# VH-VL binders against ADP-ribosylation factor GTPase-activating protein AGD1 (AGD1): the designs that were tried, part 7

Target 1, 225 residues: ADP-ribosylation factor GTPase-activating protein AGD1 (AGD1), of Arabidopsis thaliana (Mouse-ear cress) (q9fit8r1to225)
Amino acid sequence: MHFAKLDDSPMFRQQMQSMEESAELLRLRCLRFYKGCRKYTEGLGEGYDADIGFVNALESFGGGHNDPVCVAFGGPVMTKFTIALREIGTYKEVLRSQVEHMLSDRLLQFVNGDVHEVKEARKRFDKATITYDQAREKYLSLRKSTRLDVAATIEEDLHSARTTFEQARFHLVSALSNAESKKRFEFLEAVSGTMDAHLRFFKQGYELLHQMEPFINQVLAYAHQ

## First folded at step 14 (VH-VL; from q5 with light chain E98H)

Design u6
Fold by ESMFold2 at other seeds, look of step 17:
Structure u6 (fold): chain C 225 residues (1-225), chain A 119 residues (1-119), chain B 112 residues (1-112)
Amino acid sequence: as target 1 above (225 residues)
Amino acid sequence: EVQLQESGPGLVKPSETLSLTCTVSGGSISDYYIHWIRQPPGKGLEWMGTIYTSGTTNYNTAVQSRVTISVDTSKNQFSLKLSSVTAADTAVYYCARHETDSSGAFDIWGQGTMVTVSS
Amino acid sequence: DIVMTQTPLSLSVTPGQPASISCRSSQSLLYRYGKTYLEWYLQKPGQSPQLLIYKVSNRFSGVPDRFSGSGSGTDFTLKISRVEAEDVGVYYCMQYIHLPYTFGQGTKLEIK
């Protein structure tokens, strides 16, 4: 629906130029967003490392099986706490991976793949345009005195150049349509999916800790004796 | 038969935003480029901008910092917004259609709507 | 910007006599494939502009054959072979090969 008219006219080319400019502006915004996304996922990874460090310290404080500190802290229930805290950490790593896949990778694909394809298609279109223009000039310059084999070659070259030009034009149209569609549709899905990943992360964390409530109360009651 | 009709307030205060609508009837808006052209009283025509079927736009550099052209597919309408208006923006505003290379740049025009900018 | 210059700016013609309007562009309007994108519009009194001629010499649908366009490069002419009362109004030439699209100043045609 991005292109209703495919005739090569000044307005058609002005539409293409407007779409190329729009894609370049979006590419710049995607690079900035990608940088923010990478810093966020790096923070999640560092948070996971910190979670593991915290759990390791708690386990070490509790000591071994015969250690009096382990017995004093209600050993089996404290083990449930450390297991739960490790599981919370794995939920965070899953979230990090989901954000990277759903958003960070998609932003980079747009910049390095989709917009790059537009630029390459434009280069091929410009080259095919020049070749077609030159073939037309040779054809229009034919004289009656021109050798038949030379005239036939010029006519064949014109047909081939026109075919290549139309193929390059269609490919540029396709690349522009793809990039324009991603401007509105694909990024909305990616951001929404990222929000859903956060929802699931917090829901899983809440449900796990909520299941720990009886054990929390058990330890608190023991500590008050 | 395709028809274009401009509508909007006829009077706008200086420094405010002029907002106009072009309603398309008798045709599919997805097939047309829509242009906005204005004409100050007793003067010539000035192209303001174009919206393409892709939804992207080109604007006249003279107004590009103040103009926005958009489409609302559900209402079969295009809109023109011109911010920070002055008395120089007093004009008849037209919308016009382009369909194909074989029928010219502006083959159908709306009847125009007069907009006066004054206190 | 491509400047479009029309001459004359005003024209009074006896009914049945010919009329000629000139349009000059500041740059060539020749496009690819030998096409030239110069158009003529008529704005009758109290009406919106209407397309008369596109791509130099092609009459738009419903335009009488007494209207003809010619020219190339930077110099273009609209001719009316026999002016009629319904031809009164302001005539504009226009280009859209380059942004911004630009119109001539207009030529007002009146009947004597």
Scores: ipSAE 0.670, ipTM 0.890, lowest interface PAE 1.3, mean pLDDT 88
Fold by ESMFold2 at other seeds, last read:
Structure u6 (fold): chain C 225 residues (1-225), chain A 119 residues (1-119), chain B 112 residues (1-112)
Amino acid sequence: as target 1 above (225 residues)
Amino acid sequence: EVQLQESGPGLVKPSETLSLTCTVSGGSISDYYIHWIRQPPGKGLEWMGTIYTSGTTNYNTAVQSRVTISVDTSKNQFSLKLSSVTAADTAVYYCARHETDSSGAFDIWGQGTMVTVSS
Amino acid sequence: DIVMTQTPLSLSVTPGQPASISCRSSQSLLYRYGKTYLEWYLQKPGQSPQLLIYKVSNRFSGVPDRFSGSGSGTDFTLKISRVEAEDVGVYYCMQYIHLPYTFGQGTKLEIK
């Protein structure tokens, strides 16, 4: 449990502050992790661009599907090679997209959404606290000689300030609880999903290239005759 | 009935890490803040830190750089680790519970465990 | 840090006679909502501390009604109306509205 008791006690506020500090430290760690994820996915994207460039160069050397050089150079088998290499590139782009979705987006949601909401809820809580404190001071300063209509207004303002304060307090509790819940399991799930995405990527690549082995041998045999 | 029991080695060498466990029985640890308080022989009480139900902590500034308090929910246990100990860390170490503002800060204490720091 | 100063640091009392212990904090212990967070603990010889009084004047469960607490702001008092042999030990005041939590130096109560 994040909060066992919700009374506005000294220890309750000390817990809230400790959770805010913990969330800020985790936000910084998430930003560092995000930088690593961005560099990795940028590398995958650059690798994909290089894959396409390599395939385009190979196609140009062979003259494409209808070129007489393509027919002389091994024809349909060379086309199978370029198609396979292009397919490997698409697997890499899928991996890049999966890492972005599973890690990068989740890291940014925590930073920009969950921790931001904590900070905004804290600002609203502080503002409501000041208003409530001021309303209580006015109420406690009432004298028996105070006009009835003035006293009634002060009591109404106190009730309104208290209501707003309690709403802000519970919103902050909710924001802190949400941030705490997400950090305990969501990132482990995201990292595990990323590992699974890598497993699938290499498996697909292996299976595709393994199917090319007979064609590799065929071209080598033709080149040596 | 909720009970707290401290345990750990009674002797720790200087510069090493003091490691203690507070085991909670007869209650739900999800409801309690747990505090660590120590008492050097013949001296007063010093609060070392608190772990909240969220798992987050606050520490006494005097020991903040050396202390870590943690929880193992699977064992209903809290841990205190104090690194780089010296003879000044020789004390009885207590864990204590806080449950509700309708009562006091430390309404249940463990028996305490004596830890001596000596070569 | 809030310094908690107790006086006297030691007292000897004849059984059946009253005792009074003072605690002064270096800052007000008044919290929000008119609540003041000052507590008293008793550590009997060879035992761990036990809670006696919380929020200045509320007796903890099982504490005899001969114990009473009073005070406000920075000045607080624990009184024992008639001291018994079982009251021997060291009494501590404590605050926790500000970090770090701090205890007084203790007041040792002995029987004459």
Scores: ipSAE 0.748, ipTM 0.918, lowest interface PAE 0.8, mean pLDDT 89
Fold by ESMFold2, look of step 23:
Structure u6 (fold): chain C 225 residues (1-225), chain A 119 residues (1-119), chain B 112 residues (1-112)
Amino acid sequence: as target 1 above (225 residues)
Amino acid sequence: EVQLQESGPGLVKPSETLSLTCTVSGGSISDYYIHWIRQPPGKGLEWMGTIYTSGTTNYNTAVQSRVTISVDTSKNQFSLKLSSVTAADTAVYYCARHETDSSGAFDIWGQGTMVTVSS
Amino acid sequence: DIVMTQTPLSLSVTPGQPASISCRSSQSLLYRYGKTYLEWYLQKPGQSPQLLIYKVSNRFSGVPDRFSGSGSGTDFTLKISRVEAEDVGVYYCMQYIHLPYTFGQGTKLEIK
């Protein structure tokens, strides 16, 4: 819990304000980061499309080649190369999806979910504060001559307004605590997960191409005769 | 008994960063708001900023662009950093505690530490 | 910013006589629930400031009952019913209802 004391004091409200400002500043940074992530993932998608186009061109070149030596010997190996290049393209599409899921979606969740909840909780708190202030002023204006039924209604309205106010205060405290805790940990995990996704992408690509070494050597040996 | 103790260099050169610490003893730092207040020689008191139990801050607008207040929970310490200092920043620097609404804003003060900004 | 104006800026008092210090804020210090957040601090020579009075009239723990605070809205008074030698120092009023927190200019109390 980020709040030591919950009494409704000037410093308590100043703490809430400071947390709201901190959350808003981070929201703006998250939006900028999200724009960068979106541009990056769009680039990966375009790169995948280009990969498929390259592989299609290679298949058409090799499959339409009329040289009997190239067709007889190179054809099965060329098929392995084009299959491997398609799989590398698939790894790129997996990377794009992982960056979107691990980072872009979490950035949007903070902006559209967590900070939005803080703003909604603030609105409810402000409204409950006004209602409680008004109920309190009506109660303090009661005279000894006030009709019993009117006084009883004013007292019950005060009790209800106070209860609603305390609930709204707790909800705002909870929303602020949630948003503050996320800046410590969740984004570090998201960035680290994105780095791990890149590591796995390059490792998978290397391992696949490494398995192609015998076929690369086979084609090179053929080309040298 | 809760006590506050300021520490740091007594002399800082112009344009450099003033860096002070406030060490809390006899209590948990998670329970207190910590304030930094300064007093130029022969002059009055100026509130510089507050760090809350959340780790978030509010600063005096007069110094907001240059001041950073932070906490190191592992050392039970708070820090004040004031960048781009000039002779006008020569002062005694205090840290002070706020605990509850049933007491004052600054119910415990440190002894203060003098910082002189000079060549 | 809320400007806190103290009157007088210096005060010389015969021991055993009363003293009165005025503090005026540029804006009301009335807060919610009827609370007013005006405080008085004393800085004795060579010492850190110490809290005397909070929320206008509440004496902080250990403060002698010869110190009293009063006032509302924008006008506040610190009274010492019988000044003693240890009361020498500079007295400050302070508000924290609005940021930035601000102190008065100080009132230097001396014994004559």
Scores: ipSAE 0.666, ipTM 0.885, lowest interface PAE 1.2, mean pLDDT 88
Fold by ESMFold2, look of step 14:
Structure u6 (fold): chain C 225 residues (1-225), chain A 119 residues (1-119), chain B 112 residues (1-112)
Amino acid sequence: as target 1 above (225 residues)
Amino acid sequence: EVQLQESGPGLVKPSETLSLTCTVSGGSISDYYIHWIRQPPGKGLEWMGTIYTSGTTNYNTAVQSRVTISVDTSKNQFSLKLSSVTAADTAVYYCARHETDSSGAFDIWGQGTMVTVSS
Amino acid sequence: DIVMTQTPLSLSVTPGQPASISCRSSQSLLYRYGKTYLEWYLQKPGQSPQLLIYKVSNRFSGVPDRFSGSGSGTDFTLKISRVEAEDVGVYYCMQYIHLPYTFGQGTKLEIK
């Protein structure tokens, strides 16, 4: 894992600080990226709503029997167009959902969950360190003249403070290791998945419109005769 | 049995990037912090930076804008890159190991490699 | 930065006689748990530095017991009880409690 030696030494604490700094720098980048992702997915959602509204308006514009507009829209051909336009809209909504799930949610979990846990673990570690230092100072100041019951409570407090300190140290190590592990793996996978989602979206859109090309030409030729 | 060996070009032109490699043999790099220390000719020692087992680093503030230390675990190698070099960067460059608190900061050193910066 | 100042900068000693090198830090090197992270290194002519003493007074593996270290706070001393020909070189003190890690300017030991 990321920690091979857990002795509490200057270099060990300097390693922890380096990992905290690295996590904070990445948190800031993730937060900015998350805000960009949120705006992008909100735009896709608004675009989807507009697509459906456009198709509904086009369908409603078609008139009754014998109406010149109804004849111009060609019944079955125009129905294929409006169905295709709805399908393109649904591809956009799938893309929006995939970007949100694959990328936006993961960025937010890192910022609000993983890095937040590092900061809370640091606070607990700092407090446990102070308590342990104080208990150790009291223990080292014991004299032979100290009452037996006072010495016993000081020794008990030292043992408890050391145990709490070691647990806090382990929890900080664990939080740092978790954040570092996620930095290496999850974001590469998330960005790649997002690119693949865009590939699928454009491919599906192209294939659908390509199937419509002869009908597009048919209607244009009718309008130009 | 653990040995460190520095390697890289002995001559680098001003404004370019020097790039050095430290190869570890006879031990697991997962257990070591690796440091880079340099020594200009006829002068003392200067710590440049450390890479930890986590892959994160600390650098001497004097060079931190120009230095990058990294690891390639598949090759048991560490690297030092120092950009925008000048004649002041002419030195012998050492890599050194830290294993445990009970055996000092730099208990094993490489042989060092001389890098001269000149046009 | 913690400045490490060595005295003397050069030392010439008759074989078999004692030698003493001082190192003074600009700040206390006392760390948590009563530990002090002051080290001594020897760089023999044409060689890489080698660790002699760690945490003030602990001899590194293979270092002869004629070498000893002492001191606390900001004042530290390396002593060689009987200087031998193999002891020639430059001696450095070093701290790593605070970044950046810093070395003294070196003390060159020569045989008369």
Scores: ipSAE 0.645, ipTM 0.878, lowest interface PAE 1.4, mean pLDDT 88

Design u6
Fold by ESMFold2 at other seeds, look of step 23:
Structure u6 (fold): chain C 225 residues (1-225), chain A 119 residues (1-119), chain B 112 residues (1-112)
Amino acid sequence: as target 1 above (225 residues)
Amino acid sequence: EVQLQESGPGLVKPSETLSLTCTVSGGSISDYYIHWIRQPPGKGLEWMGTIYTSGTTNYNTAVQSRVTISVDTSKNQFSLKLSSVTAADTAVYYCARHETDSSGAFDIWGQGTMVTVSS
Amino acid sequence: DIVMTQTPLSLSVTPGQPASISCRSSQSLLYRYGKTYLEWYLQKPGQSPQLLIYKVSNRFSGVPDRFSGSGSGTDFTLKISRVEAEDVGVYYCMQYIHLPYTFGQGTKLEIK
């Protein structure tokens, strides 16, 4: 676990501050990375749309009943080529979706969710600390001559402030531990998954076009005659 | 019984990087914070930095731009790197632990290792 | 940075006699909940520092009862009720309530 001890000491608070600073530095890097991912996935989506448009145009060129060039020699090869290109387009859309889910969404959750929760938990902790310090000072300033109803109120306020402080402290510890865990493990997993998604995309594309190689060579050889 | 032992080269040339290791035996690295403290010959003690159980750090502002403290949990080791050293960095370097509030800030110290910075 | 100022910087003591070392901080070391994180260390000749006293007045495990600490705010004192030969070395006070952690200059104790 990220915290070996939970008592409110100078070193405990110094550890918390160090974790908050680390999370903020990573948030800035994650935000830049997220913007790059968003631009990349938008490009993949636009590329997919362009692929479909290209395939549609090629199908119209190669599949016309009234076009003697297409009827004479291009139709079956064009059909194989358009089918292959359409499938590569679907691989690209799968890649876009995988990058968005595995990396882009996780980066945004860290930036807008996890670090935001740390900052809110810190604010609550600071407020609870001030309230507890004030309640404790009032309690320690009680005189033997203090009215019993005033003393009882001060003691109840101290108990409530301590309870709220301990809860706020544990909430901040929890938020920091969550952010630190994502820093070390979840982003490594996300980047690795994105790398694997790219490997699968290119491997599938290669294997599909490799099947078309004999037809490509046949057409090229005929065109050189 | 937890023991700390510093190791590293005793002589470092100016402008190079000083690199030291603190090896922990007899305890789990995850149970306490590790600190690096140095002592120039004939002078007092200077805290350089702390690495927490989270792996995050705080450094003395005097050396913050040059110091890196890290941990290798698989080796039960901590490292200190101090870049761009000068003769002023000549000192005995200690690692020390803090485990609990009832143990004080530096309840266990290593033996120390002397590092001399000279041409 | 909190400056920790020790006085005296050196003292010679006849065995069996008391010794007193003062430490003054440039800022109050009072922390939340009434705690003060002021510590005393002894560095014997050729050895690493050893913790003596933590939180102003608490003796660390194994430290003889002739050592005691006191003080509050900015003024702190380490007392040795009867100095022995094994007490020779340099004594440091230290704070860790504020970064950076800082030590006093040291007080060298010698036997006469």
Scores: ipSAE 0.571, ipTM 0.848, lowest interface PAE 1.9, mean pLDDT 87
Fold by ESMFold2 at other seeds, look of step 16:
Structure u6 (fold): chain C 225 residues (1-225), chain A 119 residues (1-119), chain B 112 residues (1-112)
Amino acid sequence: as target 1 above (225 residues)
Amino acid sequence: EVQLQESGPGLVKPSETLSLTCTVSGGSISDYYIHWIRQPPGKGLEWMGTIYTSGTTNYNTAVQSRVTISVDTSKNQFSLKLSSVTAADTAVYYCARHETDSSGAFDIWGQGTMVTVSS
Amino acid sequence: DIVMTQTPLSLSVTPGQPASISCRSSQSLLYRYGKTYLEWYLQKPGQSPQLLIYKVSNRFSGVPDRFSGSGSGTDFTLKISRVEAEDVGVYYCMQYIHLPYTFGQGTKLEIK
């Protein structure tokens, strides 16, 4: 719970303002973080492209199973090396995708979605407040001589304005509560998830290369002859 | 019955950070706004800041650059930190509660704790 | 900042006699729905402040009916119909419709 009772008091509105200011400050920090994340994922994509280029060059240098240069470099072992290196590249693409989905997308949703909803809810609340104030003024100015149809319209307008105002207040409170919840919990989860994605990436890479150790030793044996 | 009690060191050296706690008993801290108010000896009252149930704050602009108010829900405590203190910060420090529009801004106060800034 | 100015700053009263304390704000304390957020606090010697009156004229729970508040806009008054010995202390007015929250400079009430 982020709000103590929905009483429309000076302190209640000051709490709302403090939450709006906090959300805006965090939005600016999230935008800068998002730009850093985007540069990082672009780098991973470029790294993947470079991995594929390196593997293609290694394959071309070897010339396949029938090429004398391929035989000189251990033949079937070199094929295993190129397959392993290509798989490591795919692990990097998985990492890039995971960082994008777990962190970059959440940062952008906060900036463009959650804070935008707060600003829209504030606009609706301000408009509903003005309409409700005007309807109250008309109601309080009613005289006993006022025509029945005019009085009925003023009373109906007051009811509608109050209902709209209360709905707008609830929506603004809800949008602010959502933004505060994301501030406290969601970003820690997202950062921790990207760390786990990195752990899995390096673990997979290590296990794959560890399986290649016997084949590396085979090539070393050829090099001593 | 809700009660507030301030605690902290009675003496603080100039340029250091004053650190106080306000312990809430007999109620849930999720229901209240908590304020810090101070009173220099023989002088009037100065509101320093408020922490809301959301955990967000507003501070008096006079001390805004030096003050931090926070909450520790596991200890049912609120904290005040005031950095770079001078002799002008010598005062009794109070915490106070706000619950509802129908009972005023500061309906419950702690007993206060005196803090002297002296070298 | 809203400046709260109290008069008098000091008041000596014979027991059983009335007392009156004025508070003037530098701008209107009128808020939405006709509510005015002016409060009165009493700080007895050696004690923390305690709430007496909220929203100009509403007595806080347990406050004797000899205390009354009145006023509107920028001018407010606290009255004690018959001063008793327990009323000794410093009286503060306070506003919280705008940040920062501000108190008057205080009115010390003493028994003659």
Scores: ipSAE 0.661, ipTM 0.886, lowest interface PAE 1.2, mean pLDDT 88
Fold by ESMFold2, look of step 19:
Structure u6 (fold): chain C 225 residues (1-225), chain A 119 residues (1-119), chain B 112 residues (1-112)
Amino acid sequence: as target 1 above (225 residues)
Amino acid sequence: EVQLQESGPGLVKPSETLSLTCTVSGGSISDYYIHWIRQPPGKGLEWMGTIYTSGTTNYNTAVQSRVTISVDTSKNQFSLKLSSVTAADTAVYYCARHETDSSGAFDIWGQGTMVTVSS
Amino acid sequence: DIVMTQTPLSLSVTPGQPASISCRSSQSLLYRYGKTYLEWYLQKPGQSPQLLIYKVSNRFSGVPDRFSGSGSGTDFTLKISRVEAEDVGVYYCMQYIHLPYTFGQGTKLEIK
């Protein structure tokens, strides 16, 4: 746990405040990063659309020739190239989806979910603190002359306020611990997964085009004769 | 039982960064708040900042723009970095721990390390 | 910032006699639950500071019972019932209810 000590002391509250400030600073950085990720994944989607258009143009150009020489070289090479390009487009959509899921969605959850919960838990904690402080003041002001039914009500209110306060304190501690844990592991994992997704995308594309190398060499050798 | 030991270069040139470590022995680094307190020669004590078990910090506003306190869990060490130093930063630097509200704010102190800032 | 003011700044005491040091804060140090976070530290010559008293009147482990603390609100006192040679040093009061944590100016205790 990020909280080794749970006694409600000045240092405990100063730790909570430091964690809240840290979470807010990170929220601002995550929001900027999320916007960059959205632009990037939109670009990948537009790139996919362009890939399909290019493949369609290549298919239209390379098909339907009557010339035996054009058919012999245009058909097989064009077909392999357009199949490879469509498959690379599929890999690009996988990459786009992986960046969205691994990184963009996690950034947005932190901003709109995790930090929002910290702020809501703080509001509930502050309200419960005021109620508990007021109940304690009433209890400490009791005199021996106070009627028994009034004293009993004040004691019941104190017990209820204490319970609500301790629940609110635990909820705030939990929200802060959750937000803090995202810093140490989840974002590093997300960025690492994004890097690996890019590596795999380029490896797969390279392997597809590499197997075309004999065809490329054959066509070039024939064209130079 | 638990002991704190400050270490660092002792002499730092003006405008450079002062870098100190606090090594914890005989205990678990994850259970303590660590504070840095300094004392210029012949003068009183100044709290510089605190690092909590969460890894988050609070700093004295007097040094907030120049100070960074961090932890290296693999080495069981805390670090203090103070940038853009001047002669006014010449002091003995202490690390101190806080463990529980059943005791004081700084119940264990290191021996201190003298840092002189001189051209 | 809470200013901590100690008086006297220097104190010379005959061994076996009592000593008293005052500390005044610029704001109340009363915290939630009736707790007051005022502490006393001793720095012996050539040594790091050591905790004596926490939360006004609680002696830290190993501190002799001749040391006692008292006070409330903004006014606090450290008393030594019979000063010994080992008590020489500079005494500091300190608060940590509000950031930044602040110490008094120190009171140097010497043997006469």
Scores: ipSAE 0.693, ipTM 0.898, lowest interface PAE 1.1, mean pLDDT 88
Fold by ESMFold2 at other seeds, fold request of step 17:
Order: sequence, then structure tokens, then C-alpha cells
Structure u6 (fold): chain C 225 residues (1-225), chain A 119 residues (1-119), chain B 112 residues (1-112)
Amino acid sequence: as target 1 above (225 residues)
Amino acid sequence: EVQLQESGPGLVKPSETLSLTCTVSGGSISDYYIHWIRQPPGKGLEWMGTIYTSGTTNYNTAVQSRVTISVDTSKNQFSLKLSSVTAADTAVYYCARHETDSSGAFDIWGQGTMVTVSS
Amino acid sequence: DIVMTQTPLSLSVTPGQPASISCRSSQSLLYRYGKTYLEWYLQKPGQSPQLLIYKVSNRFSGVPDRFSGSGSGTDFTLKISRVEAEDVGVYYCMQYIHLPYTFGQGTKLEIK
């Protein structure tokens, strides 16, 4: 994102205003998206808790190595089932954590960090504008009869106020540019990363359960004795 | 050396969308604000909107609900779309450049393209 | 919206004679730092508009020095010291201090 010539003109300020409006609209969309992501990751966490509860109940039903129910259930094969089911829960927690870190945290950083910085940069710019206006008014009020040391102080204050104003203007421009262009690129990467996290989750789950197929067939054959 | 050229269909039916392209040659659009200005036959000039180097826009409130200005930086092209057109939208459409206050608001204009809205 | 009012709406001028066009804005065009963003454009017959004067009195590159601009606040004037045949067309004043950007209604200059 480039600003054409950084002169402080009406068109330049109109550009800044349009960018502030754009950032606020994006903030609202990001906030809504963040709320959806948070609910999704909470659902994954609740699903993980339910998985662990189910596995614990199955393990308790089995009762251990020498429990008659454990032996009747095919013992070591049922233990493999509970281990596999617990591992699936672990994959779900990894997915939850990845979505939270890669997407939810980035959305929240934009809403609370980057847009907040735009608002603070605007406040500093407005304050620097007032100071510069005051210094400029004093300078323009100078007359030929003004004492040399008073005039020199007013000129130095004008230079300082102008420098501070230009720094605040550049900072606001930078904050706006970062909020609009860099965050769009970061969100594309974040969304793509969460899709990849889902791919890995389902692939790992499939591979684990596919390895359980011989044990499933064993239990089915045993049940038909 | 910078030149602007508008292009698009010269005839658009009522209620349809007018779509125009402004192609920039001899310069880099990263330094330019691009404006769209139109002129109905025999009438004056009306500013329609501006797209800034940031990609954000401002539109004339008279057409704000119907106009979209966009940029394709890879092609050095800007687009104007005006939806739900009527005979009142018949005009010559210009794109114009702004680079710096030292050379004014619209220092380079395209040749313009006539768009007629007719059944 | 800032209304830009031009007078006269048409002029007929003998070659070599001066011409003067007035532009009045509905609001002051004075901007920060003492700058005024009032511009003049000429649209020759069959051509696109071209910039003549920016910031009230600055001639754009290539514009002859017989064109001059003046004024402040809400009242502005474009003068042509000696009108030539190539000056025929419609003259517009324009402001861009406030959105929407607005043009005057135009002043058609013809040769007698």
C-alpha cells in the first residue's frame, strides 16, 4: 500500500479518512469472525472432554487385567480400543489449539491491537495538529519590531511543532497501512493454515482407526463363537 | 509521458450495469489517485468518485449507492461500475489522475468514452 | 455540497481583447496553512478538460502567461489578458477541499 506524495493536502486527508473507515468496517467483520472461531474451538474442547469421559467409562467397565469383564471382552484388544479412542481425543485438542493460535488469536490481535493503535495514532495526530496550529499562529504574528531572542524562540518552537506533527502524521499513515494491507495478507495465511490443520487432523484420525481394523475383525469373530 | 485511456461498451441498456476500464501507461499507478468524472451531452462536469493509492475509495453521494471503483495493480487498470443505469447516466466518462498538489487535482485526463443508455 | 457559481455563463470576445470569468463558492475555500484549493479548467471543443490554474493563481505547465487567476475566500477570477482563437471553449472552476468535488456550471468563450 502506497501513499502518493505525503504532502498534507485535502485529498491526502480524505484518503486517511477513507482508510480509517475501512479499518473500522474490517474490525467489525473480524470481531464477528472471532466470536465464531471462539465458539468453534470451545466446541472442540467440549468434544475432547466428552471423548475422555467416554474412554474413562469404557476403561472402568473393563476393570483391569484380571477383571472377569475384561477377559470376556477380549482383554488386550479392548485395551487397544480405549488407547486409540484416547489418542483421537488428543488429536482433537491439537486441532483446537492450532485453530486458536493460528486464527482466533490473530483476529483478536487485529481487533484489540492494530485497530486500537490506529485510534491512538489519530489522537496523537490531532493533538500534534493543535500544537502546530498554535505555533504557526504565533510565527505569523511576528512583526519587524519583535525582539530577536523572542522571534528566535518562536521560530524554534514552530520547527519543533512541525517535526512532531509530521512524525505523528507518518505514524498514523503507517498504522493505517499496516491495518489494511498487512492484515489482509496475514488473514489469508491464517485461514489456509487452519484448513491444513483440519486436513492433518482427519488424516491422523483415519490412519489410527485404519490400524485398528484387524482388532475390530477379531472382536466380531469372537462374538460369533 | 503518463497517459490514461478509457474503454468499454458505448451502449448500455437501462437497468443494466455500466462497466468501464481506465488503462494507465507510461507510469506506475502506485503513485496516483484516479478519479472518474462524467459529462452528460451539452452539460457540465460531475465528479463520481476517487480511488486512492491505498485501494480505498470516496464516492459522490449522488451515485454512492450504485458506483464501484476498483483497481487491478498487476494490469495498471482501474474500473468503474455503475449499476441500475437510466438515460440520465448517458455521458462522456473520463478518468483523471492526481499525483501532487503542485500540479493540481486533475492534471492528466483520458480522452473520454461516450456511454449511451438506451433501449 | 459546495456550490460553485460562475458568471457569465457565456462570453463573446473580440480577438486581442481581455476576458474575465468570475467564480463564487458557497463556502470559503481557505484551507490549512493559508492555502486555497480552487482550480480552473478549459475544455476546448471536442477535447477533454485540461488544467489551467491551480491553487487560485498558479499556472499549470505549458499554460501561456496571458492566463492569470486571483481571488480569495469565496470570490475568484480567471483573466485572459488578450484572447486568442485557441482559447475558445468552456471554462470551469472547481474545488476539492470538501467532498463531493464540485465544478462550476461552465463559461463558454467564443470569438466574435
Scores: ipSAE 0.658, ipTM 0.883, lowest interface PAE 1.1, mean pLDDT 87

